# Miniprotein binders against q8wwc4, part 6

Target 1, 195 residues: q8wwc4
Amino acid sequence: STEEKPQQHQKTKMIVLGFSNPINWVRTRIKAFLIWAYFDKEFSITEFSEGAKQAFAHVSKLLSQCKFDLLEELVAKEVLHALKEKVTSLPDNHKNALAANIDEIVFTSTGDISIYYDEKGRKFVNILMCFWYLTSANIPSETLRGASVFQVKLGNQNVETKQLLSASYEFQREFTQGVKPDWTIARIEHSKLLE
Below, E stands for the ipSAE of ESMFold2; O stands for the ipSAE of OpenDDE; V2 stands for 0.75 times the mean of E and O plus 0.25 times the DockQ between their complexes.

## First folded at step 2 (miniprotein)

Design T1P3
Fold by ESMFold2-Fast, scan of step 2:
Structure T1P3 (fold): chain B 195 residues (1-195), chain A 82 residues (1-82)
Amino acid sequence: as target 1 above (195 residues)
Amino acid sequence: SPEELEQLLEKVIHLMEEAERLEKEGDPETAKQLLSRIRQLEQEIDRLAKKYGNPELVREVNLLKEAIRLLQYLIKELQEGS
C-alpha cells in the first residue's frame, strides 16, 4: 500500500531517578526488573511512579480534610488508625500543609524497593516514594527546620510565599496468586508535620 | 577514586540493560557471557573495596556489590525459566 500512515498520537514518558545517589538508582532499577520478570509482566516503574504521584496528591488532600472514611481502601487499616489520631490533633495550618497539589509537586524520587515473603509464603513488594512539594500554608519557620522558603509569581503582579516540604509514602502490593492486584499505602512519613 | 566507582556503576547499568534483552531473546550463550562479565566486575569491585578505607565509600561499594548479587540472581533465574 502507498497510502500514508495515519498520524500517531505520541506522549512523553517521564523517568524517575533515585535522589542524589546513582547506586540507589541502579539498585532500584534491578529490583523493578525483578518485579517485572517474576511478578507482573505489565509492571513499569515509570508508570507506577506517575500513579503514585496521583495517589499522593489525592490521599494528602483527603488527609488534610480529615475524610478518613474515603481512605479505607487506599491506606492500610492500622496505618489509617494511627493517622486519624495524629492528623486530627494538628492545627488547621498544619493540616493544610499536608495537602499537595499535583501541579506543585516539584520533585519525585523512588526510594527503597523491598521484595519479601512472609512466614506464610505470601509475596510482597513495597515501594517507597519520596515527594517534594510547595505549600502556601502559613507555618512558623521554627516548625519547618531546614525547609526552604520561596516566593512564587502568579503573573506579573501577584506574588505568593510558598514553602518546600517533603513526604514519603510507602506503597505495598501482595503478589500471591488469587489476591487482588491493588496497591495500598503501608506507611506515610512527614518529618515536619507527622513526627 | 570516585571516578573508578562511577566507571563500575556504569558497567553495572550496562549489564542490567543486557539482562533485560536476555529475557526477550532467551539465548543461553548470552546468559553465560553475562555471568562471566559479572564475575569479572565483582573482582573489580572487591579490589576497589580493599583500596579505600573511607566509611562512606565502603557503604557505596557495598550497595554496588548488592546490585551485582541481585543481577547475578536475575540472570541465573532467566537461564532456568524456560
Scores: ipSAE 0.075, ipTM 0.535, lowest interface PAE 4.6, mean pLDDT 76

Design T1P4
Fold by ESMFold2-Fast, scan of step 2:
Order: C-alpha cells, then structure tokens, then sequence
Structure T1P4 (fold): chain B 195 residues (1-195), chain A 82 residues (1-82)
C-alpha cells in the first residue's frame, strides 16, 4: 500500500525503517554534554538539530539550482569545488531530487560527533546529520534501489508520487576563543545521487 | 521480552538526564546514588543476556551493555569534577 499511514503507526514506521538507534542516541547525548561542559554553555543539540535541518533545506535547494556562489559562506571551499563539478553534470531530474523542502523532511538523525584539535591548536567540533526526505522528482528506479515510494494526495488534486531519499551533511564549528560561532558544512554525502 | 528491553532503555535515558542535571548542580551525593543505580541496571542487563538465546535479542542486549559502559564513564567524569 502506497497510502499515507495513520498517526498511530508513525513510531513503528520509523523503527522499521531503521531511524531509531538507542546506542547512537546515548552516545550523542554524552558528546553533546561534553560540548556543553567544555566548549559552550549555550550549546543545545536540539536547537542545533533544528538549525541543521533549516540549513539542509536551504543548501540542498541552492545546490539543485546550481547557485554555487551563494553557498561559499555555508560550505567549505574544497567541498563546494568538488560538488560543483558533480552536480553540474547531473541530469535535471537528479538535480531536482537533491532539493529537500523543509516540510518534506520526514526524519532527522544525529550521527557521529567528533571533537578535535588541528595542527595549529584550534578546537573543532564536527556533527554528522542524516536527513530523510520526500521528493517528487522522477528518478529511474535503478538509481533509487531500496528507496521507499509513497503516494500523497494534495487537497483535491491528483495524487503525487514521492520517493524517500537520505542525505548526510557534516557540520563543523571552530570553538577556539574569539572565533565566530558559525557552522560550516564540511561534507555532503548522497549515495543515490552523488558519486 | 521486548517490554524488558524497553524498560531498560527508559532507565538508561532517565540516568542520562539525572547525570546532566547533576553536572549543572554540582551535587557529589547524587553522583554516588547514580553510580549505585547504574550498577543495579548492569545486573539487570546481565540477567537478560543470560535469558535470551536468540542471536538478534542477544545483540540488542550487548548494545545496552555498551550504553551502560558509556554511562559509567560519564558518571566517573562527573564525580571527578566539572
């Protein structure tokens, strides 16, 4: 069945799709606490996750439109350079599938959190975020093997077929004293669309 | 069986919230109580590990053991200061 599931089945659906990981949740909470304890008393993983979700929606849309100059402040230069070549060469339907509308993001998961110092003694935190989102872009099934397909009725209009995709964005921030508290996207992974 | 695993996961979540609250309040006495409860939870997890012969359930129990190990390390850090 491709029909929308009742609200009562939402938790079961998330578990079946592997969205829940108790060990990862515990590790994430511990690392979030360490960031709060050692780096920034204002840090909240919940607030960060909401901001990352907004950033994903914004950045993915700009990528799909090949507006790379608008991404220079948000994405690391080396990452953006590599993405520019890959994205530009994609068919238009694949480009469109990169874009996640904020209200079509069905699940957000926090992956690995890493804390480290670089060669100059600067203090960094990297947080990997995985987003699951629906797209109406028409992509060949061979490209989306294993992806779930849903049909959603939009008001009185015809049903729209949507496919469930995932993308992983790694966010980095420098916590060195006196540095701007800005998050930069240091890695973007999309196994179905980006090589 | 699944209910027992859900109960243990809920206890792990409660212990984490208490550990975070303790860190903010700087209460050493609560830290001692928290360690005691974690040791009890570890015993419950060991009991479940012995009970299950299903490879899938044994894997989930081993994952809960790893979560308890991480909690013990966090509590040690909290007791040694903030």
Amino acid sequence: as target 1 above (195 residues)
Amino acid sequence: SPEELEQLQEKVEHLLEEAFRLAKEGDPETAKQLLSRIRQLEQEIDRLAKKYGNPELVREVNELKEEIRLLQELIKWLQEGS
Scores: ipSAE 0.059, ipTM 0.511, lowest interface PAE 5.3, mean pLDDT 75

Design T1X1
Fold by ESMFold2-Fast, scan of step 2:
Structure T1X1 (fold): chain B 195 residues (1-195), chain A 82 residues (1-82)
Amino acid sequence: as target 1 above (195 residues)
Amino acid sequence: SPEELEQLSEKVLHLAWEAERLEKEGDPETAKQLLSRIRQLEQEIDRLAKKYGNPELVREVNELKLAIRILQEQIKELQEGS
């Protein structure tokens, strides 16, 4: 059917945030189906996305607090090693801006889904998740050049200024028979705070 | 039936790739051909949906139907805009 979509406001926001490619959404849904069909009959992209959002909130908070020991089971060793130096050297306000509260995540999108085998026949799936979140951390405008600034009214008492940031987390799981079914964060990108 | 759904999924992915080429190149005849192929795939998906009553399989068939509908709308938009 060609019924008009009532979600015009959300479509406009996707365009503004650079998430306006419907073909990418189609590709993502089909790749999710292939994971279900061939790798894991219990896999659901909807459930995965909700879990990834929670993982992002949790990991980003631990990272902002430099609690790297608690990240060893969640983040790939090589990635965590690189992050230790980068995060530790950040000013406190930048560290605070890394953390996303679950209720301040305003949009999530699924980026590329990669399905591949290595030479030993090990099976891998990588899912890139992009998160847009609001932060009250005081970051200089030069660092956040081009970022959107919003005033949020907290009931009848206060108006709080928040800035919109984005981060991309890549989740990897090995589907080889006999391997534990755990997702690990294989890449973290934050163009405004991390390099 | 999972094998049939995989084959249909591959056809949908191929259409998505050709829709990306259409977006870059803007050939109106390509849009017409893609819309024709979408109609054929919709018929195959509907046939498969009527054949199977498995709840999980029905859900995945509906996801393919949604993907096809989105591709159809995007291609029509590109055709009208080009």
Scores: ipSAE 0.007, ipTM 0.225, lowest interface PAE 9.0, mean pLDDT 71

Design T1X2
Fold by ESMFold2-Fast, scan of step 2:
Structure T1X2 (fold): chain B 195 residues (1-195), chain A 82 residues (1-82)
Amino acid sequence: as target 1 above (195 residues)
Amino acid sequence: SPEELEQLLLKVWHLAEEAERLEKEGDPETAKQLLSRIRQLEQEIDRLAKKYGNPELVREVNELKEAIRLLQFLIKELQEGS
């Protein structure tokens, strides 16, 4: 299959390489090092990003299908409560647009990494991931103002039109002694579909 | 200057990579050298923050300074505990 890529893909790549947002890139690498050295010797930001991409594809599909009970172990309870109301009220075409197929995720960017302790001494790491993905869902132009539209040629068939959307998922893990080493989604942001 | 920022960030990145190697190799002389380089980088970061006076850049620079100080504390811990 042939796919057209936007100019923004190159800008995002430059940011990741440190040309457009070099301080944030270096800060992310330093904090990744601190997580490795201080919390988890097996931690790799590259492996985490790949796992987060798979989690995004899975969670976004369950959200689009309103299968909230299957998300209880993956998404923080307070976040899931807010999402139930917002997602359930969406039109079917908007619900469908929330879902990202793994093969349609065109770019993944690692955002901010937060390392912090709460007042009880519990240790937390939050990693923000931004995903760019293509969708065939029919979303009105007014909802996707500024979104890119792509033409995809599938063999000798007619060109299919897809729209480029982005979503940000924040993953959190507690490193306090005796706590399960599980990542939980603590925030989901989709500026085009979730208000 | 974008070029000055790029050079500074490359130095910080290389320092972070060398700190990772220090954890594996445990060389006390290397730890001392890295701590010296961190002090120099902190001074250069402060210089850039004062030079440009951009409020957003100053905020970013201060956050980077905090990350570097955390790295400094980690290197000292590895030096004393290893």
Scores: ipSAE 0.016, ipTM 0.350, lowest interface PAE 6.0, mean pLDDT 73

Design T1X3
Fold by ESMFold2-Fast, scan of step 2:
Structure T1X3 (fold): chain B 195 residues (1-195), chain A 82 residues (1-82)
Amino acid sequence: as target 1 above (195 residues)
Amino acid sequence: SPEELEQLAEKVFHLSEEALRLEKEGDPETAKQLLSRIRQLEQEIDRLAKKYGNPELVREVNFLKESIRWLQEAIKELQEGS
């Protein structure tokens, strides 16, 4: 449904979704504490979330522009290979919808945090970040299936239609001694555009 | 000791995992058992808080106390909603 202004019910819906799982929130905070206490005393989930938001804005823009060479150090190579095929095949309006402007990211949620050791004793942390963002890309409502639509009116001159989309980026870091302390994107999900 | 706090943090984490299962399953008896185990962990954390005056350990103990309090509230809400 298209409305003259952003719907308050959409913000209420996002708030309800954000607070509808207090157990998962506590679980996430405990895992963040374990990372801080036993892996990296400089780790902060709040600082990580802000950095992940910046990474999402940057990576999504590069994907929308098919600048895959610039993503080689940011995205796991197997993930990037799959994304090259999927993104290149998208029509231009869908490519444009992949890009999240930092100012248009309306809600960020920390999803699952996985802490694990592999068979060789290497230490890994995976953090799933979920982003909700507005886009002005011209995509038919039928194509977005269930995406919330905002219509923003700027005076009498302009009507800007914005659609609410979500994307999930999984960040991975290896904490094994001697390994560079870099976060790499190990998974990108966009159910409306990439599936 | 740091090892004792690590073990307590892991116990709190496992309780949060079980509480997540409870949210999906909605079993009132499981909620009562989880609340009982949380009370036990709260006592263990209080014991360590009194034993150690190390400022670094105090921060970790306080975080575990807060985490347990959050879990108690969340489980009580699930129990009331059943």
Scores: ipSAE 0.014, ipTM 0.382, lowest interface PAE 7.0, mean pLDDT 73

Design T1e
Fold by ESMFold2-Fast, scan of step 2:
Structure T1e (fold): chain B 195 residues (1-195), chain A 82 residues (1-82)
Amino acid sequence: as target 1 above (195 residues)
Amino acid sequence: SPEELEQLLEKVFHLAEEAYRLEKEGDPETAKQLLSRIRQLEQEIDRLAKKYGNPELVREVNELKELIRFLQEMIKELQEGS
C-alpha cells in the first residue's frame, strides 16, 4: 500500500494552517505519482518543494537587487524581460519586499501541476509553487490590502513589525528526449507588488 | 460532505495506481474495467455536487472532474499503445 500516515499528517497540516486546499493536496499527490510513473523515477514532490523553496529565496533576492544577469539561467527569457521592466520601476521599499529570506518563509504549498504536450510534440511539466513569507520592508498597508501584520521580538532588544506576503512561482521542465533535465521559472506572480 | 469528497479522491488515487500497473501488464480488459470505474466515479461526483449545491463544493467537484478526465486520457493512451 501507499504510505498513508505521512500523507495524512501533511494533509492535516495544510488544513490547520488554512493556507491550502485539502482537495488540491490530494490532486497534487496524484499528479506527482503520474510524473514519477511516466516521466522520471527519481522525481519526488517533497524534494522538489524543498528545492523550489531554495530557488524562491535565491531568485527573489536577486530580483529585489535588480541583478538580472544572474537570473538568465534560472528564469525564462521572455519572463525575465517583463520582470526587468516591472521591478526596475518599483520604489526601493517595494523591491525589498520582493525578497524572501529562507528563514522567513512560513509556509509553502504546491498549486496546479500541469502535464502537457505542445503543438510540436515537446513534453512539459509545470509546477506552481505558492510561498508565504514575512518581510520587514516598510510598505504602506494600503498597498498590501489585507496583509497580516506581525510583531516579532528579536531577543530582548528589539521588536520589529513584519508583513505576511505571498508569491507564486511556476517551475517548468521539458521531458523531451535529449533535453537537459533543468527546472526554469516560467512565471512569477506577486499580486501585491507585481501586477 | 468534505469527508465524502476526500473518500472519492482516495478512490481516484487508487485508479491512478491501477492505470500505472496497466502499462506494465498490457491487459485490454483491465483498461475497459478502469474506464467503467471512472465513469461510475464521475456519476458519484455529479451526485455529490447536486446534493449540496454549495458554491465551495462546486469548485472542488470541478477539480475532481479535471483529474478524472486526465486519467481517462492516460488510459486511452495506454490502450492505443498496446
Scores: ipSAE 0.013, ipTM 0.301, lowest interface PAE 8.0, mean pLDDT 72

Design T2A2
Fold by ESMFold2-Fast, scan of step 2:
Structure T2A2 (fold): chain B 195 residues (1-195), chain A 84 residues (1-84)
Amino acid sequence: as target 1 above (195 residues)
Amino acid sequence: SDEQIRYLKEMLKLIEEIVKELAKELGSPEVAQKIKNLKERAERLEQELKEALKNGDPETVERLAEKIFRLIEEILKLEKEASK
């Protein structure tokens, strides 16, 4: 296989996301511990990250196919309405590039974790997840400033060209007593395709 | 700021609770000694923070914040080891 360059690129992205910033790493770990200690004894940031990765693969595929009705229980209503207008207007190749196959997600990172109460006393936790994934979608290089192109050897002469993209999904859960313990997507960012 | 000082005090309380929970998971005398050391350091930092709050000493509060972050890092490291 020819995975040499993808590994180097992944490491660089990891550093940029603050793995090299010990203060922010400690702050994130403290907040993860707060969730475990005071909100949910079964909470694990590693298990959450694995679940978020599955959710990203599923939601991104549905978005690329404009199946917005199937996203109503997974994505916040106001966020979904905004995304519907943006995604529907995208060229087909850009829509295809939104979709991440689970096997092609090459790196995940936990961003900010926020804990807060609203004016009604409802308790919320928001966890920002950043994903790096490979796509075979044919997108003009000019619209993907800074994106890297990799060739993956599939055996024999079958070489597939793929581009490395990133997306950030923010997950929110309400911990108020009596509320369903579900994570919903409260924000989706894709600087290359949705800006 | 007053908000920053309040946050640091809440973090010290959290550290003490973490140390208390870790102590009950112990089986090793070496780990028990480390937990005791961390608890004593947390108690000392809390006392120093209370004095800084009374005196309105922003430089001391900033220095204590750094020590608190260091202590949390050590506690998280021990928690990971204890979870084995």
Scores: ipSAE 0.013, ipTM 0.152, lowest interface PAE 8.9, mean pLDDT 71

Design T2A3
Fold by ESMFold2-Fast, scan of step 2:
Structure T2A3 (fold): chain B 195 residues (1-195), chain A 84 residues (1-84)
Amino acid sequence: as target 1 above (195 residues)
Amino acid sequence: SDEQIRELKEALKLIEEVVKELAKELGSPEVAQKIKNLKERAERLEQELKEALKNGDPETVERLLEKIYRLLFEIEKLEKEASK
């Protein structure tokens, strides 16, 4: 009881939709229903989102540690090849900032969902997941332009500074009959740390 | 599953609410007419979906989903127009 701050939502005088994001919510719910109806009766966007959070926490830590061999089954080969050069070139503090602990992921959002067939009739679904997470990595604020900074007091004698960062991971699965039901990361975007 | 059918019904109700909010915020005569048309289409689709689900008609449900997709694209276009 006692200290409880209600959530605040921004509102424009002209367009409420832009701030509440209701069209994106409706769009993802309908696309999730189509995946269920046409591809996989066991599919659930809620269960997928929880799995994606775990994958993000795991993959981001492996990237920060440059353990690329362990990512070969989780990340598309072309994407992994590009990431090897980019990540290896980062300073250690930037590498550390790529890693998200599951406990420090403060918000997740489902972005675009793409459903398509290729020239051979293979069935694909791509789901873009956006994650907001806190990091204790010591990165200059000028490098993390637009990032929010939080100071957390750990008992009476310690203060830890944490920064809020976001990353977008695109997950792809092939639904063609006989293919293993595995999600692969087909794209990683981190506007503050990766090109 | 029944859960995902419930989510679809909630999505249609949300579309109606979004259209009502947009109509309240915008006073342009041209935009108002488009909003009126979108509201009528959303109400019709909800009624048709309710009957199709009651009757267990999967083909009609699929056709209604396609119409809902088209409606969402039109709402997105209208929102972009309003922001200009």
Scores: ipSAE 0.013, ipTM 0.279, lowest interface PAE 8.6, mean pLDDT 71

Design T2A4
Fold by ESMFold2-Fast, scan of step 2:
Structure T2A4 (fold): chain B 195 residues (1-195), chain A 84 residues (1-84)
Amino acid sequence: as target 1 above (195 residues)
Amino acid sequence: SDEQIRELKELLKWIEELVKELAKELGSPEVAQKIKNLKERAERLEQELKEALKNGDPETVERLAEKIFRLAEEIFKLEKEASK
């Protein structure tokens, strides 16, 4: 028939992520260049993004396991206190959904890059990273409110259902002379699980 | 260092290609003239960037990066107007 009946292997997908706003891409490239030119000759937005992806996978796993003591060097103190309250109160299936396996991160994008100075002349850079990842954690569809659902076929095995979630992590570093070149997570947002 | 400078050159080439694509789609003489002006500005910025990199002039490179950003903004505005 010309009317399309439900197709075999049909999936609900959020593939229309666009390639982001082109103006944001240009702005990010220019700000990354300014960081390199004036703050740190070893800085690369590409290398930073790969490191941020690794940090996301690691931190999200520790959050899901409520291992907050291991996050003290990675996450800002005030942020960690707020996260401890929110995460501890989540059901186990929601906690499991917070964890992003590195192999299941399907898309990363760089959000805003903020470069600023404080009253003492200290130099700061904040980089917002957005991650899209698949999870097999069993979360009721109502709780996900608009999340996409995927069915994955593993050869001749049964179809495994996975859900697409997103999280935004803001990384901050001080570039002032003599300060350790460490990135700290200054904000974590997860609209489906932490609101 | 060299990687970031290469990325700026690639950004400028991307801008030139976008201007070329817009020229194919637009049918008014006034818009065609604006496209020609944008192309000439992009070519001029590429030449200035090449010279600044050769001379090791970071202040000029930063100033050129700002001009490249403003050129991109004008192109996006024109693209939005053309899609109407």
Scores: ipSAE 0.014, ipTM 0.290, lowest interface PAE 7.5, mean pLDDT 73

Design T2P2
Fold by ESMFold2-Fast, scan of step 2:
Structure T2P2 (fold): chain B 195 residues (1-195), chain A 84 residues (1-84)
Amino acid sequence: as target 1 above (195 residues)
Amino acid sequence: SDEQIRELKEILKFIEELVKELAKELGSPEVAQKIKNLKERAERLEQELKEALKNGDPETVERLLEKIFRLLEEIWKLEKEASK
């Protein structure tokens, strides 16, 4: 809503009220700036986060449908091999719960950002993205520890029960000279469905 | 991009504002001296970081960021104690 205070006033309130973990917020912004300054002048954490959100929605849907061939260029080979076995063995209701519709992603946060070089001088950046999303998949509540249940109105009279789940996707890109500027998924964590 | 430089300025402004608000909240002489020290360290680190980024000195930038993280941890600890 446009009548609300500007974003800078929210930061001031965080300071006054002693909001928890301002260090993590600053840490993420500093590391994002370092990526821009030393690796990629076109890098933006905001644009990256939007792209990661789209990738999560897309990849999670393909996983739920066991369309692993379509994931070969998006997910690291070793990760995809492990996921194929785990996902294929899931009950259909659990498979359906893996899929996040873009419109049902209610919160996104940036976790750890790692910048490093290997012994051969190759440059890597790993960005962990954490997503919270709503699902209508019918999963027993005993399986979903810490999950919140919501009733959502679908129009005026219909009500559907949805559960809140979270998943963490780690994106990796190699910044070594001459390498294509592609992000790949190097890790997928879903503690409720993919132990 | 211009957006990334704006983000750096926001980070530095956030640190300055945090120290300023703590100075308002905590009026004891002992705390006032600590706040003054934190403000001086923040201002010094801001200038050194901007200079190192301009000159493309990654080793200095890394050391300065470590000092900034340490400063933020001290500020957060002080704020947490004030909230009691």
Scores: ipSAE 0.014, ipTM 0.363, lowest interface PAE 6.5, mean pLDDT 72

Design T2P3 (at its last look DockQ between E and O 0.64; V2 from the best seeds 0.00; counts 0 for: pae E 4.8 > 1.5, pTM E .735 < .8)
Fold by OpenDDE base, look of step 3:
Structure T2P3 (fold): chain B 195 residues (1-195), chain A 84 residues (1-84)
Amino acid sequence: as target 1 above (195 residues)
Amino acid sequence: SDEQIRLLKEALKLIEYMVKELAKELGSPEVAQKIKNLKERAERLEQELKEALKNGDPETVERLAEKIIRLMEEIEKLEKEASK
């Protein structure tokens, strides 16, 4: 009777060490306060972050599907043009890896908040959001040097080998009287995929 | 809000901590003087914040928030310079 050695369930504690540098966290919170104070009394960084997460999931999915026309209202024209070229040239596994489902997003961080005035006196707020998400796309480990391969059991599903990816989306809004109060994506970066 | 005020107070404490840690690492007289100046600014901001809170002056609190951010940025810059 061969005693099956108990498979040590390495609880890979995905210590998503969200190294939110405490300084960056505080800075971000203060800047969010300034947005609330001077630009938009309805602004909430928490609500914004949730909306940004949803936008990221949606936009990344559309990118993975090469549905660029559906992104015209969401993404800045110049960014979308550059993305169209880059994404179209990607292998299918890399395209698939662009997609982040909401449930696969393991961490969301507010990066930097910038408030600036242009030469015309227009007021802009940019908020960089950083996302970490798990992909089931089979990307060679050589291409993803430094991507941590995690065996993640999501719910009752079988242990799937997933790779942790990151993306950064910069959201921009103009705070000028008479301008539509819409956030647009002014920058998209997917580390290791859109380099 | 009370939360915003708490945040600003925490930010000031963090600044004070950062300045103290920088002071331990930095042996140059020039850097020491910069650190001293930053510490004095932090202390002034703390006093101003306490006064603004006491007086119920939200506009002053907002201005202090901006000053705190600027001070943090200056400290971060100094940290980067010291690490080189």
Scores: ipSAE 0.141, ipTM 0.633, lowest interface PAE 2.3, mean pLDDT 80
Fold by ESMFold2, look of step 3:
Structure T2P3 (fold): chain B 195 residues (1-195), chain A 84 residues (1-84)
Amino acid sequence: as target 1 above (195 residues)
Amino acid sequence: SDEQIRLLKEALKLIEYMVKELAKELGSPEVAQKIKNLKERAERLEQELKEALKNGDPETVERLAEKIIRLMEEIEKLEKEASK
């Protein structure tokens, strides 16, 4: 088979085109309803999505600054260990491109939602969030094939060139009774920057 | 609650659409049989939803949501098989 991961690739391309697959959108909304119905009557996908957007902006900034100590409470240990080497190896302009300004996140979408139990019977939910954001970092567009270049006028002065990049963050929370409602980032992908 | 019911009805319409599209792209008798099974299951879920709404049975509506999700997942898996 030549298409090892077609489902994830298709979701990313759909986001670049400006909307999610309608089937996927409906399925994730129904799964959000099931989280509410069976796990937590306080759960709201709208509230989660806004919080995830804030977390993405915060974590991506810390990652670009190599402040890995501050990420230990937010990102799974195994993921953070892998990220340290990858991020440290990036050129400064690529590191800067990781950071997303909250005001420059132009699209946020909910990808796959997984509801499952582990071997101990603990209840888990994983929510994939996809973000599209603008950056002023000087990245050759050939290197980032999925990137688009925009010119943005700052007031009545110069035109600023921006690139559109994407990232996917997978959030995980244990919903087992008595466990604190903390979300941990279990996977981080920045398109073409942290492959 | 009202939005939840609309989502379930829309999901069943999307399932019907996907089943029709997959039926046009028959790759083998095995795929055609799976498509027929999926169509029959979707029709049963639609009938169960109508009955649960008449009876005002919110617990059954929640269980139908689970069944609809599983059906959608199976359709996507079959679509992956048929595309190869």
Scores: ipSAE 0.076, ipTM 0.572, lowest interface PAE 4.8, mean pLDDT 77
Fold by ESMFold2-Fast, scan of step 2:
Structure T2P3 (fold): chain B 195 residues (1-195), chain A 84 residues (1-84)
Amino acid sequence: as target 1 above (195 residues)
Amino acid sequence: SDEQIRLLKEALKLIEYMVKELAKELGSPEVAQKIKNLKERAERLEQELKEALKNGDPETVERLAEKIIRLMEEIEKLEKEASK
């Protein structure tokens, strides 16, 4: 059989479909090249992805520690307000599960790239980054329903268990001439922990 | 500029492919009319790009790039909306 049967959580299914579908990969590549060609010759999707991975590790750790003041310049104000309420209400094990160490990020993919022009001629780009990471936080399997649930046993004589989780961070930047080339996080999705 | 032009032509090819695939999936007469309108806009942009290239008009090419990107995003929005 060459056809995949989707038995995954809705958001996970959409991300996997986008990754597996060759047309979506082509669309993303073309959009990345258009951004380079017409918006910013210094733009590189590879360099962006590496920076986004670093930002994910940093921001997720600060969220897990409820250090929201340190996120004010990194995360859009409206998004941070919503996250503060959701994160502070989480049990400690769920908060710990939000944090991803750079060394434990096992897979990174570029999801959707959106290009927006407003009526004033301002140029905006949103890039959705999807991260898969390992965590030692003890989360019940039923809380992590879907294809994102996975356990790895590691160790010499004693076995240690880690769970595989995914999170999607949407980055936004204005490319209008004269505007600071700053990326801000405009959306954070973690269907298992931030629902 | 030659590489930029090649990218715009590839974007138009992608648009044409997306419109063709969207038409194949959707049987609604009302949606079919929207698809025809999108196809006509893509064909018009392709013709305008060819004319701008013949006349050596880089300012028009940059304006066409914005229109092509806008059209591509509009088609993607319709695709997502139709996937219900």
Scores: ipSAE 0.302, ipTM 0.691, lowest interface PAE 2.7, mean pLDDT 78
ESMFold2 (binder alone), look of step 3: mean pLDDT 76; pTM 0.653

